VHH binders against NADH-ubiquinone oxidoreductase 40 kDa subunit, mitochondrial (nuo40). Designs and how they scored, part 32

Target 1, 349 residues: NADH-ubiquinone oxidoreductase 40 kDa subunit, mitochondrial (nuo40), of Neurospora crassa (p25284)
Amino acid sequence: ISDVTITRTGKPIIRNQGGRSSLGGHTATVFGATGQLGRYIVNRLARQGCTVVIPFRDEYNKRHLKVTGDLGKVVMIEFDLRNTQSIEESVRHSDVVYNLIGRDYPTKNFSFEDVHIEGAERIAEAVAKYDVDRFIHVSSYNADPNSECEFFATKARGEQVVRSIFPETTIVRPAPMFGFEDRLLHKLASVKNILTSNGMQEKYNPVHVIDVGQALEQMLWDDNTASETFELYGPKTYTTAEISEMVDREIYKRRRHVNVPKKILKPIAGVLNKALWWPIMSADEIEREFHDQVIDPEAKTFKDLGIEPADIANFTYHYLQSYRSNAYYDLPPATEKERREDREYIHML
Key: E = the ipSAE of ESMFold2; O = the ipSAE of OpenDDE; V2 = 0.75 times the mean of E and O plus 0.25 times the DockQ between their complexes.

## First folded at step 21 (VHH; framework vhh_vobarilizumab_d1)

Design t6 (from s6 with S31D G54R Y111S; at its last look DockQ between E and O 0.01; V2 from the best seeds 0.00; counts 0 for: pae E 5.2 > 2, placed apart)
Fold by OpenDDE, look of step 21:
Structure t6 (fold): chain B 349 residues (1-349), chain A 122 residues (1-122)
Amino acid sequence: as target 1 above (349 residues)
Amino acid sequence: EVQLVESGGGLVQPGGSLRLSCAASGFKFSDYAMAWYRQAPGKGRELVAGIYSRGSTSYADSVKGRFTISRDNAKNTLYLQMNSLRPEDTAVYYCARGYEDYLTGHSYFDSWGQGTLVTVSS
């Protein structure tokens, strides 16, 4: 008995086992296309022959979008998250919208609420207004409206809001992502001193950004993912300490670790976040150090998409090799395994 | 169309004070960070002061304690109170609108006005 769900636009979503829609030629709007995850989904969609609409704010960031393949079209549209009209213009011709916009820290201009709730709301409203067929909203692991972490709380509230506006929304909750320009490996590798409060004991399942991108792509072609919530996490649980050790080993440097009690560091971080133009740390980030990843057993996973997520341990060379100091002329050359992995990675892009 | 119009520049003696104004139009002023830049003869344009939409401020080291950036959202106007002016402060001062990247939090400034000349000389 196939459960038929009717979208707001009247499109029947037939949920059958294995129901992949072979619908090609989609126009996809990707909010947050210039981010870590965005580049991958844009590339994948373009390669599939989709027209990809990229809302952008920063001219510099759009340069980072390297689309490989001549099959798809990329359209750049200037937008502002606070400008409803610009959002509408971005989605007006699309049949699928991705919202990848999110920050893991507040800024002096934008709070978590501004971005995760109000921004998401505007996007969802636009999606609804223009009868977009699919809406995929990227949230976060540990999304919980009652979380002590404002990040997790606002992400959860964002989920609620978008679902209320567009019930067919696919919600994606990725674990901390690793890849190029991530805030996990590179955050650790780029500093000489690591400042923490929890002794790097927080546990999570790092997920490969490429895998997440693949999942997002598949969601477009699988109508069964409508109204579903996915938690996308890696195959193995790590502590930040373990990851840090991997980083040290990979870059052939030992970073200094300084642990400061939460009661001291959190207030300091709060002040710094308000005082500096550039975010270094936030109080909320410190708080998040005390939260292990919680997996919802009821949520869909990579398994439901037929994807086997990659282990972060297999990608440290590829993503961190640039941090190896040229000063170490006596460093061992890349192993055959590392070279192979690097080649495989390139192929996946 | 975004417009920024600076005013208040002029000739002032060392130790004197000036107040610059920037009238903004064509956008929701209260939603944007704003900044003052200056360009001295033969030098590049440099950030003097910035103010976020929420009111937080930042200053170049060279003007800290002497300059105050403020805004009146009701009037769509940005201000720069300059006290204890020095000859080194002589420059064309520009008003700029700031925007923030929603992913990285990076702040940028654009939409420059024509500038207002401030000359500090005895």
Scores: ipSAE 0.068, ipTM 0.482, lowest interface PAE 3.3, mean pLDDT 84
Fold by ESMFold2, look of step 21:
Structure t6 (fold): chain B 349 residues (1-349), chain A 122 residues (1-122)
Amino acid sequence: as target 1 above (349 residues)
Amino acid sequence: EVQLVESGGGLVQPGGSLRLSCAASGFKFSDYAMAWYRQAPGKGRELVAGIYSRGSTSYADSVKGRFTISRDNAKNTLYLQMNSLRPEDTAVYYCARGYEDYLTGHSYFDSWGQGTLVTVSS
């Protein structure tokens, strides 16, 4: 049977028994659309028939976004996170707003506070001003206002600010994400030397970016998600060392691990982040290595959405296949058995 | 927990027909791509047919025109209608669930059933 869901503002969403919905006539705004997760949610919404508003800061970033445009359309709007009017214009006609904006490191022009607290505040104020039906704010695992890590602390304070302004906000705390062009599998595979301070012993539950995108799409129409906090994480706990071992095995290479005491590496990272034209690491990233993921037992999870999250171990071939070609020079050729198993995967267009 | 249970296999004469079913549970069936793979003795798993969440299909060249994949999202069931069966089609047939990656155009199959045996013999 077909289900009809009426949003808080009275606009219907039709959810067919087959699970496909039509969002024609709905408008969604996605802040942070060019990032890893943003590209997936934009494409999911467009394929469902939404008009997707994409606030962008500069022309070059928007050219990386590719959308199928199935029954929906994509509207680009120039904005600046410090320009309240530009944020309001991005949100003014939207039924749902996604805030995915965040940074792993501070820059000269934008601190963690500027992005995670002040920027989130301005977005939430615009959402409240125009009485947008749904606001989904993406935070982070380990969000804790008392954290030693500025990233986790500012994410937590951002959660508090957006919820104080718009109480129906859905808060999403994803674990470290893996997938296409990630900062986990590809980071470990792409460098000869891996620099760390905690021996790669930090523990977390890596989550598939596609699963997170599916959850975010559901939060548009699932009224039970309003006002809730979701922690979205994969089914198994790994150390970075365990993931690195899986990567090395998959690419037929041994990546060197260089462990440098935090006392030494953290100040160096801080200087490099401020001094170089291109930041490659930050002091806060080094500190985060010493903090395992802590799961909030009171938060909702994928189970509350009917999603079974994927295990990163099942995806190493899928995301790392290209690195195996680069490894043939340094490793014996793959066996015929391994080549046959590589051909088991299906391509669907 | 994702569960995929195949059924409908058996012994069939060459030229005959069988219909395989895969009952799915533990996930939102309509959101995923589904496929049938097969594994002949001493061989790896081979793609037979796939079907996107939106209904479009693909087939291996060896079965195109003879096999038809379909899905019933209301019943959470995947089907494979196999006609004009040949001895080469003898294999264990597996149901698989896949993630659709809209950015790359590929599907990633991460969950599998236990399989159902199809034997085509005189």
Scores: ipSAE 0.199, ipTM 0.671, lowest interface PAE 5.2, mean pLDDT 81
ESMFold2 (binder alone), look of step 21: mean pLDDT 84; pTM 0.849

## First folded at step 22 (VHH; framework vhh_vobarilizumab_d1)

Design u1 (from t3 with G98D; at its last look DockQ between E and O 0.50; V2 from the best seeds 0.00; counts 0 for: pae E 6.7 > 2, grease 24.4 > 24.2)
Fold by OpenDDE, look of step 22:
Structure u1 (fold): chain B 349 residues (1-349), chain A 122 residues (1-122)
Amino acid sequence: as target 1 above (349 residues)
Amino acid sequence: EVQLVESGGGLVQPGGSLRLSCAASGFTFSDYAMAWYRQAPGKGRELVAGIYSRGSTSYADSVKGRFTISRDNAKNTLYLQMNSLRPEDTAVYYCARDYEDYETGHSYFDYWGQGTLVTVSS
């Protein structure tokens, strides 16, 4: 049984119910597919029978993609964010484009501006050029062009640029995300000594990466989300300290936190970020510790999508159980609650 | 095809100098950070020096002040000027290209040369 759906621009899409060869679904390009969020959206789209185009820079990116979708087709295309032609080739046959490219620290090769503004601009231009039906651009919580935090400022500027090029762009601002391979729970769990400057008092509403992925998927099927801005945040506000305590409890270890004044740590972080080949910390990350999440009451939320976001407290076992030392043989087995949570998580994937 | 070809290695007396070159081809050289690694007999491969696409440099503590990494983008060539060489500097030296993921910022060295042998001996 084939169902015909019309896209926002009036293009017919044939949806085949059932079977591996759903020829006729959406063709989606996902920039940033190799990232945490990208993995989830790619899997969701593939499972829905979509053709998913994955731009990648090198073979190493391919290794990180665990695509579990049996129903859709995954196409990998080599690209460079600085190369307009490669970007165009990535979106040429797509009717939906996701831009998930973003990092929360500058690197030795790319500044925030390079990625959040210039890169986004090129993608948006390609989207416009090839008259892609939907463009979903992932920004960040606290996106503000006037922010003292360069990450937030450049994310906001990126929003402005893409909307100027493609007004129908859906903007998505997720809160700090938790899940597998996040930089929230896992950072707190893995590091023996954490350097902070704000005593981990920054407040935010952590959001489950799975929920964000679901939202992104739903946006594809809901044309009313075009030109809208979504803030996707969890149901409860936490300080980093509270989350850290939660992590410690879950992993049965106490991680040490050392608070260093901002005036000292920020410059040090700045130098380290430029000098080291691996990311440790950045000056901007230190600055960001002094910014609580600000919610825009006018922005759409999970509620508008009919999604109930999950509380991070319900997922600590699932994501952190691997950090428990095998030396604790005398620890009681996982509770029924913990097992239930694990099952629920599996079902959500 | 990406290719990196090292040259300039050889035998040198302690206190002497060598200049290594790495000829790059098959990619836009100026867009990539590059690095020199070395591997001494019986030891693991270690970072010697790196140079970013924007020109910043990084050095291992053991070579700081003695070695200088540089690049000529017009010639697609990476250099390592090695001064005040020591017997401990004896190793096969490799040039490597850096890969960086746009989304995550993760970096890897994805291409390596065949290496050039540097022997420092009296």
Scores: ipSAE 0.100, ipTM 0.492, lowest interface PAE 2.9, mean pLDDT 85
Fold by ESMFold2, look of step 22:
Structure u1 (fold): chain B 349 residues (1-349), chain A 122 residues (1-122)
Amino acid sequence: as target 1 above (349 residues)
Amino acid sequence: EVQLVESGGGLVQPGGSLRLSCAASGFTFSDYAMAWYRQAPGKGRELVAGIYSRGSTSYADSVKGRFTISRDNAKNTLYLQMNSLRPEDTAVYYCARDYEDYETGHSYFDYWGQGTLVTVSS
């Protein structure tokens, strides 16, 4: 196995499978390389001998992403999603470009449209301008331009824009991903009270982030993936309730579940997003709880790539064993703790 | 080159008012959230007020109702109106540009002004 694990002090832990691949001589640009999925694809490409260009914005995340490979190398370039020249510099020498940039809620500097549509547009335009051979754009499950959820709607509009600019784009729609430092298992395990609006009834097919990374790596060299749309999801449908029960069993604790009607919680989330400098919830996130994953039967899947996706039920022990201490709930999760310490670091500058 | 230049500090009596300004240059000001921080002698920097790129505001509890943050995107200027000043408001006030990680939402202030001293004393 090869996996990049980032410690609190920013030191990567790299577990390799040894040797280099036939991918030597390729140059790949990975936008969003410091995120959950990006860490895996960068490591896989570099280990297999690719030169990997990493456009970065957050210096803290750059220090966390250190990779070693036999012949591959990592080139880090400062960029700004709103600076066309910086995007062009990032892609002008690349054979393949991956766009993994996305956001679960609007932030102080970026709306959903700014990231998912305008940002994707600028990247696609740079890809087209420099005749980059392959462009792989990561969207989301439930991408639908008519969705009530702004997240799903802007992801769908982004797909349309990138495909209109670069018709050979490979579109990837992952289901909710689990893995190391995920936003699924660890989100459920990290709290004493689980706050929801839909009673945890929403259904989806969780997918292992490593399986998605494997698919993205294959799309570099598999010419049959050009112009195609892939929906990448795990083998079994679960409700959030079922996953929460797995989490309770694994951590030897039963957490309290507090269900608040959408008519109450959604307006509160909207007001808190306006009143708090550091928002961690959004009205759109509450609305997404009411939408099951809808699988497009015409989209390609892991089967078309020869990949057998892993079942989340087989991995709960591996990712959750650290939560078995009673003292753990008196502290934020490791990723929350790191984020809070980082925010406090800025206050000291 | 990104520059943030604060002005408007000085000596004022308790209960008085000051208006701080921060002139910004070298970037598209309207695209960024901005904040005022302060640092009293011997203490760490604390957030005073913030304003989103789209206009939403946030305030520290200690200044709510007394201070008002605002921005003028046409002039690339950030303001802090400070009313009903107290001796504990004495500090060096900094303006800062908010930086954001697209994937995690981690905020990191990448540019700071030189600071302007506000002294509130009898």
Scores: ipSAE 0.043, ipTM 0.573, lowest interface PAE 6.7, mean pLDDT 79
ESMFold2 (binder alone), look of step 22: mean pLDDT 81; pTM 0.818

Design u2 (from t3 with S107Y Y111H; at its last look DockQ between E and O 0.01; V2 from the best seeds 0.00; counts 0 for: pae E 10.7 > 2, placed apart)
Fold by ESMFold2, look of step 22:
Structure u2 (fold): chain B 349 residues (1-349), chain A 122 residues (1-122)
Amino acid sequence: as target 1 above (349 residues)
Amino acid sequence: EVQLVESGGGLVQPGGSLRLSCAASGFTFSDYAMAWYRQAPGKGRELVAGIYSRGSTSYADSVKGRFTISRDNAKNTLYLQMNSLRPEDTAVYYCARGYEDYETGHYYFDHWGQGTLVTVSS
């Protein structure tokens, strides 16, 4: 038998009997679809039979959005975050809208406020105007309107603006994400010299990007997620130093760590960010190194979605094997090597 | 419909001055970076000067100290003040609207005016 859930606009969400959830006949818009998280949610929705509208700008990046295609289809539409009409065109026929847009650095043309507040506002206004049934807004961990980090402050203010316009918004605050081409494992493995200001002592619960994608897909059909705030984080707290050590162990290389006092590095990053047409680093990124993740124990989590989040330690081989030299390429996972040694010892007893 | 209309070109003697204007319509002018490009006969277009939405400017080395780009957001107008003109400044000058991809930081110049001819000759 088929279960039918009626949306706010009266369009059904049909859950087919037979082991697969079907989202067929629904249209989803994903802002920020070209990013790390976006490709996972787009592929999940397309494989479930949704029509996925992808607002995009950079023609080069759209070539990397390939779906193996089940019943769903992908519709690409050009948009401009400052062009209200293009945003409205992107959402006018959609049952759900995901806003994944975020920026780690300001530029001469787009500040954090322009992206996280005004951009989010325009998207929320379009969602409200067309009475879209579900709106899922991705913020960040440590969102706090009073934060000294402009990134965290503007993410928090964006949450407030979006919720003032569309109260049923689902807010999602992911921890630092790991996965393919991430800004965590890849950042630590890809360079010979790791430049930091806080000795890599900041603490957080890294979260698998695939688990976040699964949560976002579930929020489409789980009505209990409307109006809720979710903090999505992995099962274990790490310092960046601990993760760096796992990375070095997995790739059989030792990356040099160069710690430069914030007083020196932050002004230099600020000057470079303003002087260059493309960002290398920002003063805010350096300041963020001095803020541990603050986890709200009362927020909804993966547990409330029935998802068990993965531990980054179990994925270092999967994401980092390619960084090994030829001499070490075929060695087993570092943790698997220990498991094999432990298994051998048990048999000898 | 995005429209950029240049004006102020003409014939001028070496060492003279000229002020170009670009009237913009069909978009929120203050949100966009703007630039002047020029194209001499038989050459490709080259950047002359740019101005970001937040007011920062940049100039080609060949025009630094002689040209000044500015914008008046209240009038939706981009300007180029050209002083100490040289024969090599002879070109068709184009107004261009810059778009920055907020995800990648890449700039495109996605709309152009029809151009205004500047001729510097003795």
Scores: ipSAE 0.000, ipTM 0.400, lowest interface PAE 10.7, mean pLDDT 81
Fold by OpenDDE, look of step 22:
Structure u2 (fold): chain B 349 residues (1-349), chain A 122 residues (1-122)
Amino acid sequence: as target 1 above (349 residues)
Amino acid sequence: EVQLVESGGGLVQPGGSLRLSCAASGFTFSDYAMAWYRQAPGKGRELVAGIYSRGSTSYADSVKGRFTISRDNAKNTLYLQMNSLRPEDTAVYYCARGYEDYETGHYYFDHWGQGTLVTVSS
């Protein structure tokens, strides 16, 4: 049984109850599909019977994403964030576009500006050009064009640019996310020695990646979210130190934390970031340790979507049990090789 | 009723080979990921190798290049070919059925066999 619905721009879409149709539903392009959040949203959309277009580079292959081919259709398209034509090809047949591309570290090949501003601009232009119904752009907590953190500043500028091109853009500002393969819990759990500069005193409201994914999915089905800005954050404020303690308790180990003055660690991080092809530490990351999360009271939240966000404290066992001695291991989502390739892909974007 | 029955374990010399089998019944075998786990004396149970429903495989670093997991869906059987066996491979080996978590896409395991003992000793 299928229902016909009309998109925001007046296009008819076949919606199947229960999400079982490879031919029905929305066609969604997900930039940044290989990231933590991307994997979740792709999976959700596919399970709802959507056609999901996944732009990828040559380092990326279909196996990196564990999607059920039984319900939705997944289409892989090669693209380059610097190639307008490839971006256009990715969005040409889509009625919804997600931009989840947003690295939190610069690379030799791509600066924050290149990715957060110029890349976003090209995507937005493509969205506008092909009259895509919905554009959902994922930014960041603390997005501020005047921020001393380049990450926050460029994210904010990216917001401005995409809104200027496509005013109906939905802006999503997630807090630091936790889940499988996050850079929060797993970083704290995996590293024996953690270098910090602020004594892990930075405060924020960690948000469950699944909740964010759910929010992004709901936004597709709710046209009232067009032109709106959402701040998606968890129910409680934590310091990194508090989270670290939770992690230690959960994994039955004590990770060592070494606090190094900002004046020393930031330059070192800068050098390491340029020298290594994988993210370990960046100068901007050190700077961000000195910025607590600022919540905009005027922004919409999970509440506006009818979602109750989960507390990180309730999920530490679920995500960290593998770090325990003599723990059972689940089957990894991908081979080590695939994971490596995925990381490389993420690094390139 | 879901059943997993391991076989093929035994005593083998270092450098030797052994092939384990797991006979599955009570469910659609081809729809599920499968895995081999092992538990050595005094140690926890650890993943050795996994195979997805589509045939992709994953291995622990300690066995990579020596062990091969495979499946015959027509026979509802899971296999583990173990080559170049070492004393540290001594353990009870378990067959496990995996399921995909809807929300996370991760695979967990909900059924286990009784295990088969593999002893590698000179």
Scores: ipSAE 0.034, ipTM 0.285, lowest interface PAE 5.4, mean pLDDT 83
ESMFold2 (binder alone), look of step 22: mean pLDDT 82; pTM 0.818

Design u3 (from t3 with D101E; at its last look DockQ between E and O 0.01; V2 from the best seeds 0.00; counts 0 for: pae E 17.0 > 2, placed apart)
Fold by OpenDDE, look of step 22:
Structure u3 (fold): chain B 349 residues (1-349), chain A 122 residues (1-122)
Amino acid sequence: as target 1 above (349 residues)
Amino acid sequence: EVQLVESGGGLVQPGGSLRLSCAASGFTFSDYAMAWYRQAPGKGRELVAGIYSRGSTSYADSVKGRFTISRDNAKNTLYLQMNSLRPEDTAVYYCARGYEEYETGHSYFDYWGQGTLVTVSS
């Protein structure tokens, strides 16, 4: 049985229903597919029978990307965020594009501007050039062009740029995400000594990465989400301290945290970020500790998608049990640990 | 195919100088960080110097002030100028390409040359 669906732009899509080889009818490009969130959305789309185009920079990342769905087709294309042609090749045959590329600290190779603004701009231009039906751009909570945090500022500027190029862009602003390979639970669980400046008093609504993935998937099937802005956050507000306590309880260990005044730690972090080739901390990260999550009441939420977001408190065991003892890893398939075991990581100076 | 080919190694007296070169091909050289590593007999491979795509450099403490890493993007070549060489600098020197993940910013080296031997001996 085949169904015909019309896209936002009036393009007919044939969907095959039934069996293992059912086709979802869409071809989706997912920039940032190798990241935490990308892995989930790729799997969801593939399971729905979509063709998923995965831009990748290196064969190593290609190998570690494991797709759990067997209904769809996965196409991997080499690309560089600075190479317009490679970006175009990635989106040329797609009717939906996801941009999940975003980092939360600058490097000596790429600034926030390079990734959040210029990179996003090139992607949006490609989307527009090839008349892609849907463009879903993942930004961040607290996106504000006037923010003192460069991360929030550049994310917001990225939003502005992509909307200027492709007005139909769906913008998604997730809160800090938790799940496998997150930089929230696992950071708190893995680090013996954590340096902070705000006493872990920053407040936010942690969101489950799976819920975010579900939302992103649903947006593909709902044309009414075009041109909309979504803030995706969890059901409860937590301080980092509260989450840290939950983590400690879950792993049966007490992780030490040392609070250092901002005026001291921020400069130090800045120097370290410039001196080291691996991420430890950045000045911007320290600055972000002083910014509570601000919810835009005008933005759409999980409620608008009919999704009930999960509370982080219900998932601490699931994601942190490995810190108690040896445990097997469930989905997502490629963990940082697995990647480390598969290849020698040599940090640059 | 990514290729890195080192050259310039050889025998030199203590206090002498050598200039190593690494010819890169198969990728956009200017877009990648590069580094020099060395491995002495019986020792592990260690980072000597690195240079980012934007041109900033870093050095191991043991070579700071003596070695200079540089790049010529037009020639797709990485260089290591080694001055005031010491017997302790004796090693096989490798050039490596740096990889940085867009999403996380994690960096590591993904390609290596075959190496060039530098021997410092009186």
Scores: ipSAE 0.361, ipTM 0.710, lowest interface PAE 1.4, mean pLDDT 86
Fold by ESMFold2, look of step 22:
Structure u3 (fold): chain B 349 residues (1-349), chain A 122 residues (1-122)
Amino acid sequence: as target 1 above (349 residues)
Amino acid sequence: EVQLVESGGGLVQPGGSLRLSCAASGFTFSDYAMAWYRQAPGKGRELVAGIYSRGSTSYADSVKGRFTISRDNAKNTLYLQMNSLRPEDTAVYYCARGYEEYETGHSYFDYWGQGTLVTVSS
């Protein structure tokens, strides 16, 4: 028996030629495939021999999706989340459907409700109409229909709608994800001033996006995952402050932290979100700072999949190296070591 | 500006042959994987054949042994020689550019041509 594995850095290793996973093939549809998580699940599915259908919007800016293995395993189809027929064409011939679609910010064209509830409903209805064998719906940690945070509330309502339509749905609730182009490490590293409302005190278990992708791939062939809810989170609880300190140490930069009361910052974020084509922050994101991750003790986890999740602390160099100054070439000899070496050089002249 | 322009499509009898060409400009052609995709009426785009920057080739099972992909890096041109054509080969054929990553083996397609129609009919 053989399987394909991915190392902690995302490098694929074929431990054995995959007999069961390479035979027969499958067709999988991945909604949201161009996003952060989508690149990893599409890559894994294609390597397993799946034909991967990627519904994408007819927009000018297509994400560059990285796929390894056979060049012909990926099929791109234009769709619109509000167009039922386009969704149906995307799933019509698929064995498995993944819904990864979600938004961190509302936009003029798509609210949280439009994406997380109505969009999920239409996808689930198409899955049910074509009797697709497996449906995997990605929600979020802290999904709660009564949450003060619209993101968590709409994710939870989406779960309810999807499961009411297709009871065998596998629901996946990832913690805040880290990885390439993430909205955690890179968000913290990319600004000169860190603007917050809760002193960076919120707690969560950051999860490696590659580990989540591995879990999603296993759900294709692991029949015991049908109708289950999985919470996927990393091994250690951190505050945002602790993560920010790790970022500062890794990039060799000290950034200013500015903590602004919620009653001031939320209205400003709301105005900016409505006025700009691309949001830089949202009122809901400010509110989310006041909510720690709550783990559901009845949900299944990485342990039930035999996956050992990675600790974010071990990956800061790998993801943040590009934020460093050109220390080798641009820095004068100002460090304790460099100053000592310069003094020795001067004496030899 | 990246441009891919297909040519060589047309109407052909079953068992016949066609040679498709794709003229590429606006990028270093030799650094990229290239592929031919096709789209039959009512279906999604499917891979026909791919060729890596270093010359290795890959084919869909439905065309293996009948189609030959090749590239001429000096002319920035991708080719598809199609022999023993069947009615099910009727489709719009697209030239696509793929990006390769050495260490991971990742590839993906970011630019497409306008397509050339191939009709195989008795």
Scores: ipSAE 0.000, ipTM 0.139, lowest interface PAE 17.0, mean pLDDT 77
ESMFold2 (binder alone), look of step 22: mean pLDDT 83; pTM 0.834

